# VH-VL binders against PRELI domain-containing protein 2 (PRELID2): the designs that were tried, part 5

Target 1, 189 residues: PRELI domain-containing protein 2 (PRELID2), of Homo sapiens (Human) (q8n945)
Amino acid sequence: MGVSVDVHQVYKYPFEQVVASFLRKYPNPMDKNVISVKIMEEKRDESTGVIYRKRIAICQNVVPEILRKSLSTLVILCWKKVSILKVPNIQLEEESWLNPRERNMAIRSHCLTWTQYASMKEESVFRESMENPNWTEFIQRGRISITGVGFLNCVLETFASTFLRQGAQKGIRIMEMLLKEQCGAPLAE
Below, E stands for the ipSAE of ESMFold2; O stands for the ipSAE of OpenDDE; V2 stands for 0.75 times the mean of E and O plus 0.25 times the DockQ between their complexes.

## First folded at step 1 (VH-VL)

Design s06 (framework fv_siltartoxatug)
Fold by ESMFold2-Fast, scan of step 1:
Structure s06 (fold): chain C 189 residues (1-189), chain A 119 residues (1-119), chain B 107 residues (1-107)
Amino acid sequence: as target 1 above (189 residues)
Amino acid sequence: QVQLQESGAGLVKPSETLSLTCGVAGGSFSDYYLSWIRQPPGKGLEWIGEIYHSGSTSYNPSLKSRVTISVDTSKSQFSLKLSSVTAADTAVYYCARGYDSSWYEFDYWGQGTLVTVSS
Amino acid sequence: DIQMTQSPSILSASVGDRVTITCRASQSISSWLAWYQQKPGKAPTLVIYKASSLESGVPSRFSGTESGTEFTLTISSLQPDDFATYYCQQYDSYPYTFGQGTKLEIK
């Protein structure tokens, strides 16, 4: 089966500042798994004002590290025989749709490296908070599904759940740090 | 001034559910993550879980199967339920506030309430 | 889970002394570490956050440093009010974890 993580966060900063910080988030010393991020496509729809951006992130393949931390010799020996798990890096495609007029941004990310064995998808929304127009609501849903690697399916799904949760939490903390350093103290009500 | 205060039964029988409530006064309820932390007598601190005013929760994996944290924004309260308790759950239980989660992990704590699990 | 190891478990000192308490993380937590002071029968109170930032209202004799996965809490001139148990806490990743505590007692 697949594993999923849901996140809801309010940043006490205006939408424009949160979006700007998100776009400058990587590279970051707190997340050395992200090696590079390149903008592949950027265009604006003049009728709607929506800005579409496509980025490719190159990340370290953390599966070998996760499995090496296992005390199970059998698990370690088995992943060495699965070629897809041995790739040094994984590629993630990120698409975003920024609507400055409505003050919202949708983001969708997909893993390009794993296909038949694993799928990784993340959907996120930044939007002006209903509680305060100077605050930004962030909702994120991540899902990893793993199949086709035999008895390792359950082992890898357990680590996938931890990976998604820690990644989401780290992302939120990096964003808060960048917002405070670049934009000053959070805004009160 | 912000004040957090725990309330609930101080004695719980083995196999029953421990139930505590934390009242929050003097600060904005919707601005913060709210946590439960416990300390067995003479031992260190263990984080139980946290909740945001939206109802979003994160739990310590060691307790996840037994823990439920809920929030009531209209009463400025959040609550802990820990099921199937044993003597190992005897501890002082604290509620605590985390300001924006990134700057002050727990800047305000309740005074703590001792919960003893005994027949 | 990230393991937080504190040393020493007990530290005996005199008023006016400079004391240092150490905390080590089992993996990188960047600067996401807090220090708390707990007096007998009381709840913990925040002293240092983000490894080296002094909490508002806390005396300037308290300071924190970081070096890789090793963190320290230093009290430059110990006062009677400072005798307490101190805990470090990482908040880099769930579950948040605490060190086992250091009891600072009168020599």
Scores: ipSAE 0.000, ipTM 0.430, lowest interface PAE 19.2, mean pLDDT 79

Design s07 (framework fv_siltartoxatug)
Fold by ESMFold2-Fast, scan of step 1:
Structure s07 (fold): chain C 189 residues (1-189), chain A 122 residues (1-122), chain B 107 residues (1-107)
Amino acid sequence: as target 1 above (189 residues)
Amino acid sequence: QVQLQESGAGLVKPSETLSLTCGVAGGSFSGYYLSWIRQPPGKGLEWIGEIYDSGSTSYNPSLKSRVTISVDTSKSQFSLKLSSVTAADTAVYYCARLDYYGSGTYFPFDYWGQGTLVTVSS
Amino acid sequence: DIQMTQSPSILSASVGDRVTITCRASQSISSWLAWYQQKPGKAPTLVIYDASSLESGVPSRFSGTESGTEFTLTISSLQPDDFATYYCQQYNSYPLTFGQGTKLEIK
């Protein structure tokens, strides 16, 4: 009853550079669907050195645009029936736990806007690659669950999958651009 | 439905600034990436850079020091300025738009202008 | 920058032939590759996107395949209208980069 997308990426850059690029990823000209990102909380655990951050992102709702481009009558009817598809902006809450000693970072994100018809959640990890300590492994799992009128669920799930894949692809592209611009060429074998 | 049209001077003198505009008609450019791409006579395609409707830009590193792309949303136009031109900048210049087709993928260039030849000579 | 290398640079063929053009990326680009057709004096037009997806309005004789960093464009039964220059393009990473082009000409 839900849609999930898994991503596994290796960035051929040291952990510290990848984390720094991730934290500076937005706002970014390559994805203006992200309107703003604000740090709401930041705490450091003195004993472990773990840094906790909570950020709120405000994003443009791109679902109506995707529906217009699909040219499907069923998709257009779905957009007209479901009020969630008509909201102008989406709010995302992101929590992260950066462990500089162990060179890993866990991230959890979820959508605050989609309360009646859908939920969206992502879990991500950046960690030092086991293959090469100068490389960083990124693993992400995104999940969207949709609750609606039975015959519309299939259509909504199709676009949920598109949305998750689109976000993952843009995120990887932006990260690679920032790493190359700020840190130079990747560290090859 | 969407139409892109390049305009600007077809002849530019060495060391001067090349200036082109792209008009967008028949559709919104809000929420889309708009690019400049060039092709020297008889050669291949080179991406110059892109702009978003907010005015945010990304440039090809090989041209970054000489390129400025700007957007004018009130006129549905975006523009290219390339400074300190030489004969090597002689090319057909295209504007192009990235669009969504319901694919999860970041879409390639589906809409192109017809191109405008800019010759750099004395 | 990701380098896109096409082969051959020039391909001579006859109407009715099956032709294949190859494109190699210097790094992994997943499936984020497009093929464009350009006729003399005209802008490029999109033929294949996402390595293997046929653009709307493009004849079914065109197809694309991928294997790691190697990509192919195949025309199964060449028609007179297909003689043109073909370019591959990656859209995985900035800067966006094109192959050098393959000119498909009449034998």
Scores: ipSAE 0.000, ipTM 0.432, lowest interface PAE 19.6, mean pLDDT 77

Design s08 (framework fv_siltartoxatug)
Fold by ESMFold2-Fast, scan of step 1:
Structure s08 (fold): chain C 189 residues (1-189), chain A 119 residues (1-119), chain B 107 residues (1-107)
Amino acid sequence: as target 1 above (189 residues)
Amino acid sequence: QVQLQESGAGLVKPSETLSLTCGVAGGSFSGYYLSWIRQPPGKGLEWIGEIYHSGSTSYNPSLKSRVTISVDTSKSQFSLKLSSVTAADTAVYYCARGLYFWGPAFDIWGQGTLVTVSS
Amino acid sequence: DIQMTQSPSILSASVGDRVTITCRASQSISSYLAWYQQKPGKAPTLVIYKASSLESGVPSRFSGTESGTEFTLTISSLQPDDFATYYCQQYNSYPYTFGQGTKLEIK
């Protein structure tokens, strides 16, 4: 099975400010599920000016809590059979390509902890808005796949969708708060 | 010119809470990481923790159970509380500002305040 | 935690000398390393950030380099005002960690 959630947001702030806030986003008290973030690799392409960065994030595995709140015997039974989802923490690998000349940034994230039975991937782009050069467009797609649970796949898809949607909304709220605090009020036209 | 200045009691009794405040003058600390760093007599530097304008905190795991850092943006200050102190907590305590975009290399430091833990 | 090891612990030198202080990280920290100068009774002062970037107001005789997990601070022509203790610091990962310090003293 596969579940995906798409997000499109315009931040009324210049590209440089949005990128800076994103790179300094974690750890944050609004998202206690992110325990730590470490930079593993950084490289600059001399010809293009593109800055590549690889980060590893350690996050608390919230799947047990989500399933507990369902109070469904069938969902809980299924969770117990998929032992990979029971780990206490998950590792996320994030790769980013910042292009200062083109004023855009691509980000790719995937879960290192879940491999065969569950996977999670996110792709995101920040770019200068075509509507206003002082605004930044953010596009994100998150995807979760769970396999090996048989007839309960559609039930678990509902929780995966909720998880992705809530995560995206939390991320947007954190970014809006950081931008407001670091850069002041959003820029009008 | 932005300047940082520590203030608080220089003598704390064992088992009590050490409380220090860092005042920011000459500019805003908005957009910067604000840290507490200490230096025991004759020893090197130890990072205690940091706070961002948003209230987000990160603490050194060795001190996490005893440390609280808070920020008051209306007063342009941030504060350190370290509970259950012992003689090992005797040190010069510094507040410092971290560089915004490139991470927290500390470009501005307070002058430091000596806190002695004794009865 | 990332361990930062400085060498030497004490360096004796004369005015006009070229001196180099080394700092080694126990794991990759990319270029997120700073160097500080501390004189007796004073707070540390930032000298180099991002491994090789000179802080504003710092004399051009100071420079930093990196090679993998090894970092150096070089003073090309030592001046009397440069005798101090120097610390490296990584800020790639929590907790931020400092080296043990290198005391640069008159020979």
Scores: ipSAE 0.000, ipTM 0.448, lowest interface PAE 14.8, mean pLDDT 78

Design s09 (framework fv_siltartoxatug)
Fold by ESMFold2-Fast, scan of step 1:
Structure s09 (fold): chain C 189 residues (1-189), chain A 117 residues (1-117), chain B 107 residues (1-107)
Amino acid sequence: as target 1 above (189 residues)
Amino acid sequence: QVQLQESGAGLVKPSETLSLTCGVAGGSFSGYYLSWIRQPPGKGLEWIGEIYYSGSTSYNPSLKSRVTISVDTSKSQFSLKLSSVTAADTAVYYCARSYGWSFLDYWGQGTLVTVSS
Amino acid sequence: DIQMTQSPSILSASVGDRVTITCRASQSISSWLAWYQQKPGKAPTLVIYKASSLESGVPSRFSGTESGTEFTLTISSLQPDDFATYYCQQYDSFPLTFGQGTKLEIK
């Protein structure tokens, strides 16, 4: 089984402000599912100016909560059969490459906790908008893949899709709030 | 508009390393993923791998042990090296770009690489 | 790896015909499918992305649809310029995989 969610957002704020808000986004009271974020590695390439960061995020596994609310026998069987649904927390590894000279940033994240039967990964780009150099374009794709479950695919796809979509929407709301609070009103055309 | 152009040796001997370069002109290099795709004569398309302009790579597992993709942002170029080639590696090699997701919006014209003694 | 299967392998048609090419994924790929057109001796060009979105500059006679793991490319009124080989490509997961191609030829 696999599901993907695409996000395309224009933040009407300069690149530097958007990146700063992104890096301080978590932990955040609006998203209690993110428990902690720890910087594991940070390196600056002196010739290019590119800053590499590796962060580990610990998040509450919300899949069990979503399944519990369904009150379905099939959902309960899914919980018991698939070990990834029993884990209380998940760890996400995030790598980012920030290029201040070119005004862009690439981000790749993946789940460390789900190893044998599932994967979750996400790729994102922040870049200066081609429409207005004071705006920032954000493009993200998240994907969850679960293997070896066959007959449960439809059920798991629904929950995976909900998880990714709600996560993306919450992330956007947090970014908009932080940008407005830190930087004031969005910049007009 | 954006133009991609492959270059490199068209003939490579078995067991040697195939080396190609793709130049990117007329558009943004920054913020894009750049892929290599190949097509053996008369056959279909096979994805080799991609690189983000910052250097992050993803490779096709079938080729991963032999493939290296690298990027030179100062020259707006990225390169492919494929080691230990055999006749099965004879193909037209294309470079192509994608933005935030991996459909390929602009392609180079392709370059034929023949592996023969 | 996600396997993409195209049908038919060869399609013979006449100018003015409505033609449909099908692509099936071995597992769910949501809408993460692109269609490419390749003429002899040329690089592929993008026609459709995200299953049904028409690429800028592509004629409106091209359209894409999806139903589960089955995807179609339709040309509503075939023109001489449309005779080519068409490939589908999934971009739901790595490695990126292509269908084997459908050659659209003159009847």
Scores: ipSAE 0.000, ipTM 0.486, lowest interface PAE 13.2, mean pLDDT 78

Design s10 (framework fv_siltartoxatug)
Fold by ESMFold2-Fast, scan of step 1:
Structure s10 (fold): chain C 189 residues (1-189), chain A 120 residues (1-120), chain B 107 residues (1-107)
Amino acid sequence: as target 1 above (189 residues)
Amino acid sequence: QVQLQESGAGLVKPSETLSLTCGVAGGSFSGYYLSWIRQPPGKGLEWIGEIYHSGSTSYNPSLKSRVTISVDTSKSQFSLKLSSVTAADTAVYYCARDIYSYGFYYMDVWGQGTLVTVSS
Amino acid sequence: DIQMTQSPSILSASVGDRVTITCRASQSISSWLAWYQQKPGKAPTLVIYDASSLESGVPSRFSGTESGTEFTLTISSLQPDDFATYYCQQYNSYPWTFGQGTKLEIK
């Protein structure tokens, strides 16, 4: 089936500030792997007020660097045989639905680069915390699923969980730094 | 354990308005979307529309001119009205809860369904 | 609207068999697909969500996979309770759309 990593984070900041920081998250000096982010579509629903955005992110492919640091002969051999992993850049498509009236935002992202053989997908929601309306709950699920006839899973599964976990933690750190820089100290309980 | 139960008239005359109510028991529907789905006898499933507890709605474009979904949070229920019915609207009508995990929706709890027949 | 096409329409199988049901989307839906089981006279019940995630309480013999716009539901060792009609549903784009159903019946 693949690998999944679940994240549940409470940001002690109001919803509007968290969403603004998320939309300004990249490009960022803490993650030089993100080369560009471009808004492809943006639409507002007149009746609901929901704002839909489609963004394309172009990122450096870090898989070759991760594999190069590996001491495993099997991992290196699998990488050499699997040409799909050797692309210079990875494209990510992100769709978001921001609902300012309900104070929630749904986000889904997926990798456009490896769709025939493997998928990397991310589902996220920001919403007003049930514990405190001045806090924001962030729930995210990152998934790597290996599909396709004859695909060698020795490379992706070896690093999939670590790759997703490190990505999630880096994202949280970037968000916390942006919130502190833009909004000051977290709101008390 | 959240339970959903449909109720309403089982027979509606052509050109009139079909009206159904879904009662929610065993839990809150705050934070969830609530959907209506129908199934004509011997056929597949068709999504009609959904509503959030705030009253925000989304409707199937094929039915949008005829459909209204409303919510009554004080009674823990939501309702479907479908106007100008024809024999093609004869179906089992289901209400369902759209689980709101990670911001995406699929139906995890369904009512038992109620048959509505459109005939003169 | 996104069209969902299931195959086969009818599948005859025996207890203990491995069975696979396919669903194809007319355009990309990412992994935003659920599978439902419906027994005669009953409401559908959720089996798989997000293409491959097993719903809580559903037996581990059920699994889902995806490859582009093609999705499969597999039952590794068919049990008597598994004879039912199965529907896929996409939730990538409004309106939500269902496949036409696959009826799994006893040989």
Scores: ipSAE 0.000, ipTM 0.461, lowest interface PAE 13.5, mean pLDDT 78

Design s11 (framework fv_siltartoxatug; at its last look DockQ between E and O 0.05; V2 from the best seeds 0.00; counts 0 for: pae E 16.2 > 2, placed apart)
Fold by ESMFold2, look of step 2:
Structure s11 (fold): chain C 189 residues (1-189), chain A 121 residues (1-121), chain B 107 residues (1-107)
Amino acid sequence: as target 1 above (189 residues)
Amino acid sequence: QVQLQESGAGLVKPSETLSLTCGVAGGSFSGYYLSWIRQPPGKGLEWIGEIYHSGSTSYNPSLKSRVTISVDTSKSQFSLKLSSVTAADTAVYYCARDYEWELPYDAFDIWGQGTLVTVSS
Amino acid sequence: DIQMTQSPSILSASVGDRVTITCRASQSISSWLAWYQQKPGKAPTLVIYDASSLESGVPSRFSGTESGTEFTLTISSLQPDDFATYYCQQYNSYPLTFGQGTKLEIK
C-alpha cells in the first residue's frame, strides 16, 4: 500500500540552464528547512559521458509542527502517538545521473531517518521537451508508504501526499526564480 | 519583531508624481521580496509591484508604465513612485513583505499600517 | 491575469454561527492561495496561507480548504472579533491578484 504524487512541469529554458539552476538549488536561503547539503560521491563514466553524483541533505524536521497545527483530530492524535516523528532533523539521500549526450538527468532521493516506520522516495527526470528543444520537461514521482502506526497509516499517507505535492510546487517556484535571475525571462514559444 | 512603516505626502495634485517610502524596523528584511499594495477607499486590494534587494522589480501590467519601485539597502528603505496621477489613484498605500525568504510572488505576512494618499486639485 | 471571484459579497451572521466564504480562481493556482482579514482602518492580516495552513497566532476556529479551483474559508463558531472583511489572494503567478472581498457583518 502507499500513496504517490506525480508532478509534470515544463520550464521554458534550455536543458543546460535548467540543470545549472537545479545544481545551485540548496543550500538556498529561500527554503530554510534545508540545513546543509554535502556531496558524498561523484563519478564520470567516460564511455557514456554520464555524471553520477550522490548528496546527503540534512533538513529541519517540520513534520511535528505541521501535524500539531493540523485541523484534523485524527492527524493530531497520530502526531501525539508516534514519537519517532519528533526527531529534530532528517537526512535525505539524493543520487543523480546527468547525461549530457542524451540531454537528460535522472534523480532519485529517499529518506534515511525513519526507515523502519516509513518508505519515502522520489524519482525525477529532466529532459529536453519534445515540443520545443529550447524547453525542459520535468517529471517527478514521489512515493510514501507507512507501516509502523497501525490504523493511522492511511491518515499519515494522505497527509504526506498533500505535503509532497506542496513541497514539489515550492521547489518549482524556487527553480523559476533562479532561472529568471540568471537567464532572464522565460523563452517564448 | 519586524515592522514596516509607510511615509510620504498625503496630498498630491493631478498629473504629478506620488512618492512614498517604506521603512523597516525591529529586524531584517534582507533577502525578502517586498511589495506595494493599494486600496481605494471602500474598495478592494490591488498589487502594484515587488522588489528584491538587488533592485530587481516586477510590476502589475495595469500600472507598469507609471510605476517605479526602488530600494536603498543601506537605509533599509524601499520606495514607490507613481507618475501622472489622477483621482483614480486615491487610495491607502501599503508596503508588505513576502512570506518566504528569497521567494518571489508570495503571500504577505507583514504589512505596514498604510498611508492614505489623496489626489485632488 | 488570474481572476479571483469571492462569494458572497456580504454575509450577515450571528455570534456562534458557522460561516463559509468561497473564492474561485479563473484557472489552476495549485495551493498558492492566502486568506486575509481586514478590520476598518487597519491593514490586512494573514489568516491562512498555502490554501489550508493556519498562520501563527490565528484562532483554530479558522480553517481553509481547496477543491480544484475553489477555495473556502470557514469560521466554525463566529466570535465578535471576527466581524471584518475577508480577502483571498493568489500567488501562483504574476500579477498577484485579490478577490473582491467578503464583508462579514453582525446580523
Scores: ipSAE 0.000, ipTM 0.497, lowest interface PAE 16.2, mean pLDDT 80
Fold by OpenDDE, look of step 2:
Structure s11 (fold): chain C 189 residues (1-189), chain A 121 residues (1-121), chain B 107 residues (1-107)
Amino acid sequence: as target 1 above (189 residues)
Amino acid sequence: QVQLQESGAGLVKPSETLSLTCGVAGGSFSGYYLSWIRQPPGKGLEWIGEIYHSGSTSYNPSLKSRVTISVDTSKSQFSLKLSSVTAADTAVYYCARDYEWELPYDAFDIWGQGTLVTVSS
Amino acid sequence: DIQMTQSPSILSASVGDRVTITCRASQSISSWLAWYQQKPGKAPTLVIYDASSLESGVPSRFSGTESGTEFTLTISSLQPDDFATYYCQQYNSYPLTFGQGTKLEIK
């Protein structure tokens, strides 16, 4: 069973500014959930100009305590290994391919934690808006797949859906704030 | 519905150059990485290489010295050339499209039907 | 290169059976693993992507799991249409590589 959330946002800022803000997005006081971000790898393809970056983010576990406890008891009954859900922090891996020439950036990310129980993945793209070349379109798809069968699937799916939506919205708000702070008012139509 | 279709000579002599073309129809050609994959009779799959509409390419190191992939955006086609072929290059050749838009590392959601190329004198 | 090792090479089973195919990566590939189904004389078709995501149109009896460098494709209840050769593929890094395949045949 899995839940997916699609996000579409248009930033009324040039691609370069949006990308710059994205790359500096975390850590941010507006999202204390992100504890640290470490660049693991960065390379540039000389032929294409594409910049590849791999980052690891450490985030606080935001699963409610009550839900964690309930899941642990129920999962213990079903799967005997629920202690992993009680970790204080989760790790996310992000890979990005920035193409300055084409003015697009592709991103994929996934959670390295709880992979035995759930798969959390996101794919996103920044690109020029077709409506205005000075605007940037952001498209993101998040998916959480829960491994296992049980009556808790519905609860977990609901939580997952909410989590993805809220996370996406929070990310957009942070981006808008950063863009405004760094670049000023959005570009007019 | 996006469709891929391979075309080219099904018989090539040893030491000659294998040449195939893949046509993309029914969807956007731009924005996706396109790959060539081959499968010898009764064997597994081997990734040959990929190309982006800008012309950017990546090749399997095992074949890099002999492989050239090119793109013709005006015709929504990309091609494969494999030089100095031997019997070991006998295979069904597939063209495929990456699953996700603009991602170079991905699964393949759309495949051509494949075309058999036999290397024989 | 990242080597993908599938097991078993041949799997005989009956309709209704639960079957599992395993793929092990020689190094970490995160979750960037796909499963394909291939029938004789046909091109491979995508079944699972990102280790556990079911491709659109694929029956829910198919599922994928991951644990470290080990990945599994499970068919909960085999149907006649499921007998085919299955391949795993990593797309963590170049070159993209496939497993050697698992032929699922009728017992």
Scores: ipSAE 0.086, ipTM 0.713, lowest interface PAE 4.1, mean pLDDT 88
Fold by ESMFold2-Fast, scan of step 1:
Structure s11 (fold): chain C 189 residues (1-189), chain A 121 residues (1-121), chain B 107 residues (1-107)
Amino acid sequence: as target 1 above (189 residues)
Amino acid sequence: QVQLQESGAGLVKPSETLSLTCGVAGGSFSGYYLSWIRQPPGKGLEWIGEIYHSGSTSYNPSLKSRVTISVDTSKSQFSLKLSSVTAADTAVYYCARDYEWELPYDAFDIWGQGTLVTVSS
Amino acid sequence: DIQMTQSPSILSASVGDRVTITCRASQSISSWLAWYQQKPGKAPTLVIYDASSLESGVPSRFSGTESGTEFTLTISSLQPDDFATYYCQQYNSYPLTFGQGTKLEIK
């Protein structure tokens, strides 16, 4: 099957401030699952002005915690037999294209770990709000699909849905706190 | 401006491996998911799988361990291998690129012309 | 897997007619649906994405709507070039799945 989560958020802050906060978002005490973020590549297109960045994030593997919350001994025993899912950390690759002239930023993220058994992808856009040029619109689409682990496919996808929703809400909360800390009160309508 | 072109053998024997390549011209490999889609004669469309320029793949579970998609960014191409073929794998095979807009989508705005692969002795 | 069911399988119409093709998803797919047009011997071409957004270069007579798990493709004034097979596709969940197709033919 698979699960997806869609987010549409308006930050009442100018585009430049939102992008700056996003780029400084991790590591953050409010999200201890993100261990590190490293810039691997950064370049600017001279004709368009677009800035491309590739970052690698190392995150704590949360699958054991998800399964521990399960009450099923059978699920736990099956998990113990799927060694590939027991890695200590997962790696996420993030690519971003910041367009200062158009005042937008596209982001693509995907999981480099577990590719035989899981696909985890996230697509996001920050852009200047059509309603107010001092506000920033954020649209995000997250997708997780699990296959090849038998009975655990459905179990893990059920938990993945909850995990994606909670992760999206935590991300929005972190951004609001960072924007308030760095830039002061939100800009009124 | 961006064009996709499939190539490979049009006839494959049962039990052998079907191998196709998709060339990308006039545009960037970066930032797009690239898919293989097939269509048996007189039937509908079936998604086979996708790949990103980093080598990350997602496959249709119905084709299981028979499918491998790989990418060669230096040659601006990606390829499909389907092992242990049978007559049921006879189809027109298309390569396609996901839609380029502000949000990346798994809708396909650019398709290759398609190549017929017949599985026969 | 999400099943996409199209109706009708065959639709006969005349130039100038208003025609509507329906696609139903077996579960919620939000607005993550595309419509394609395929002429004999040719690759499919994108007509509508995100359920209702018109692809650039596609005539304004084409439109899409959504209501829950039911989606429609409407052609307001049918032209000769519109006779083709139409497919819907969901992209909410893997694997990506297509409808079985609706053949639009001349009366």
Scores: ipSAE 0.006, ipTM 0.601, lowest interface PAE 10.4, mean pLDDT 81
ESMFold2 (binder alone), look of step 2: mean pLDDT 91; pTM 0.945

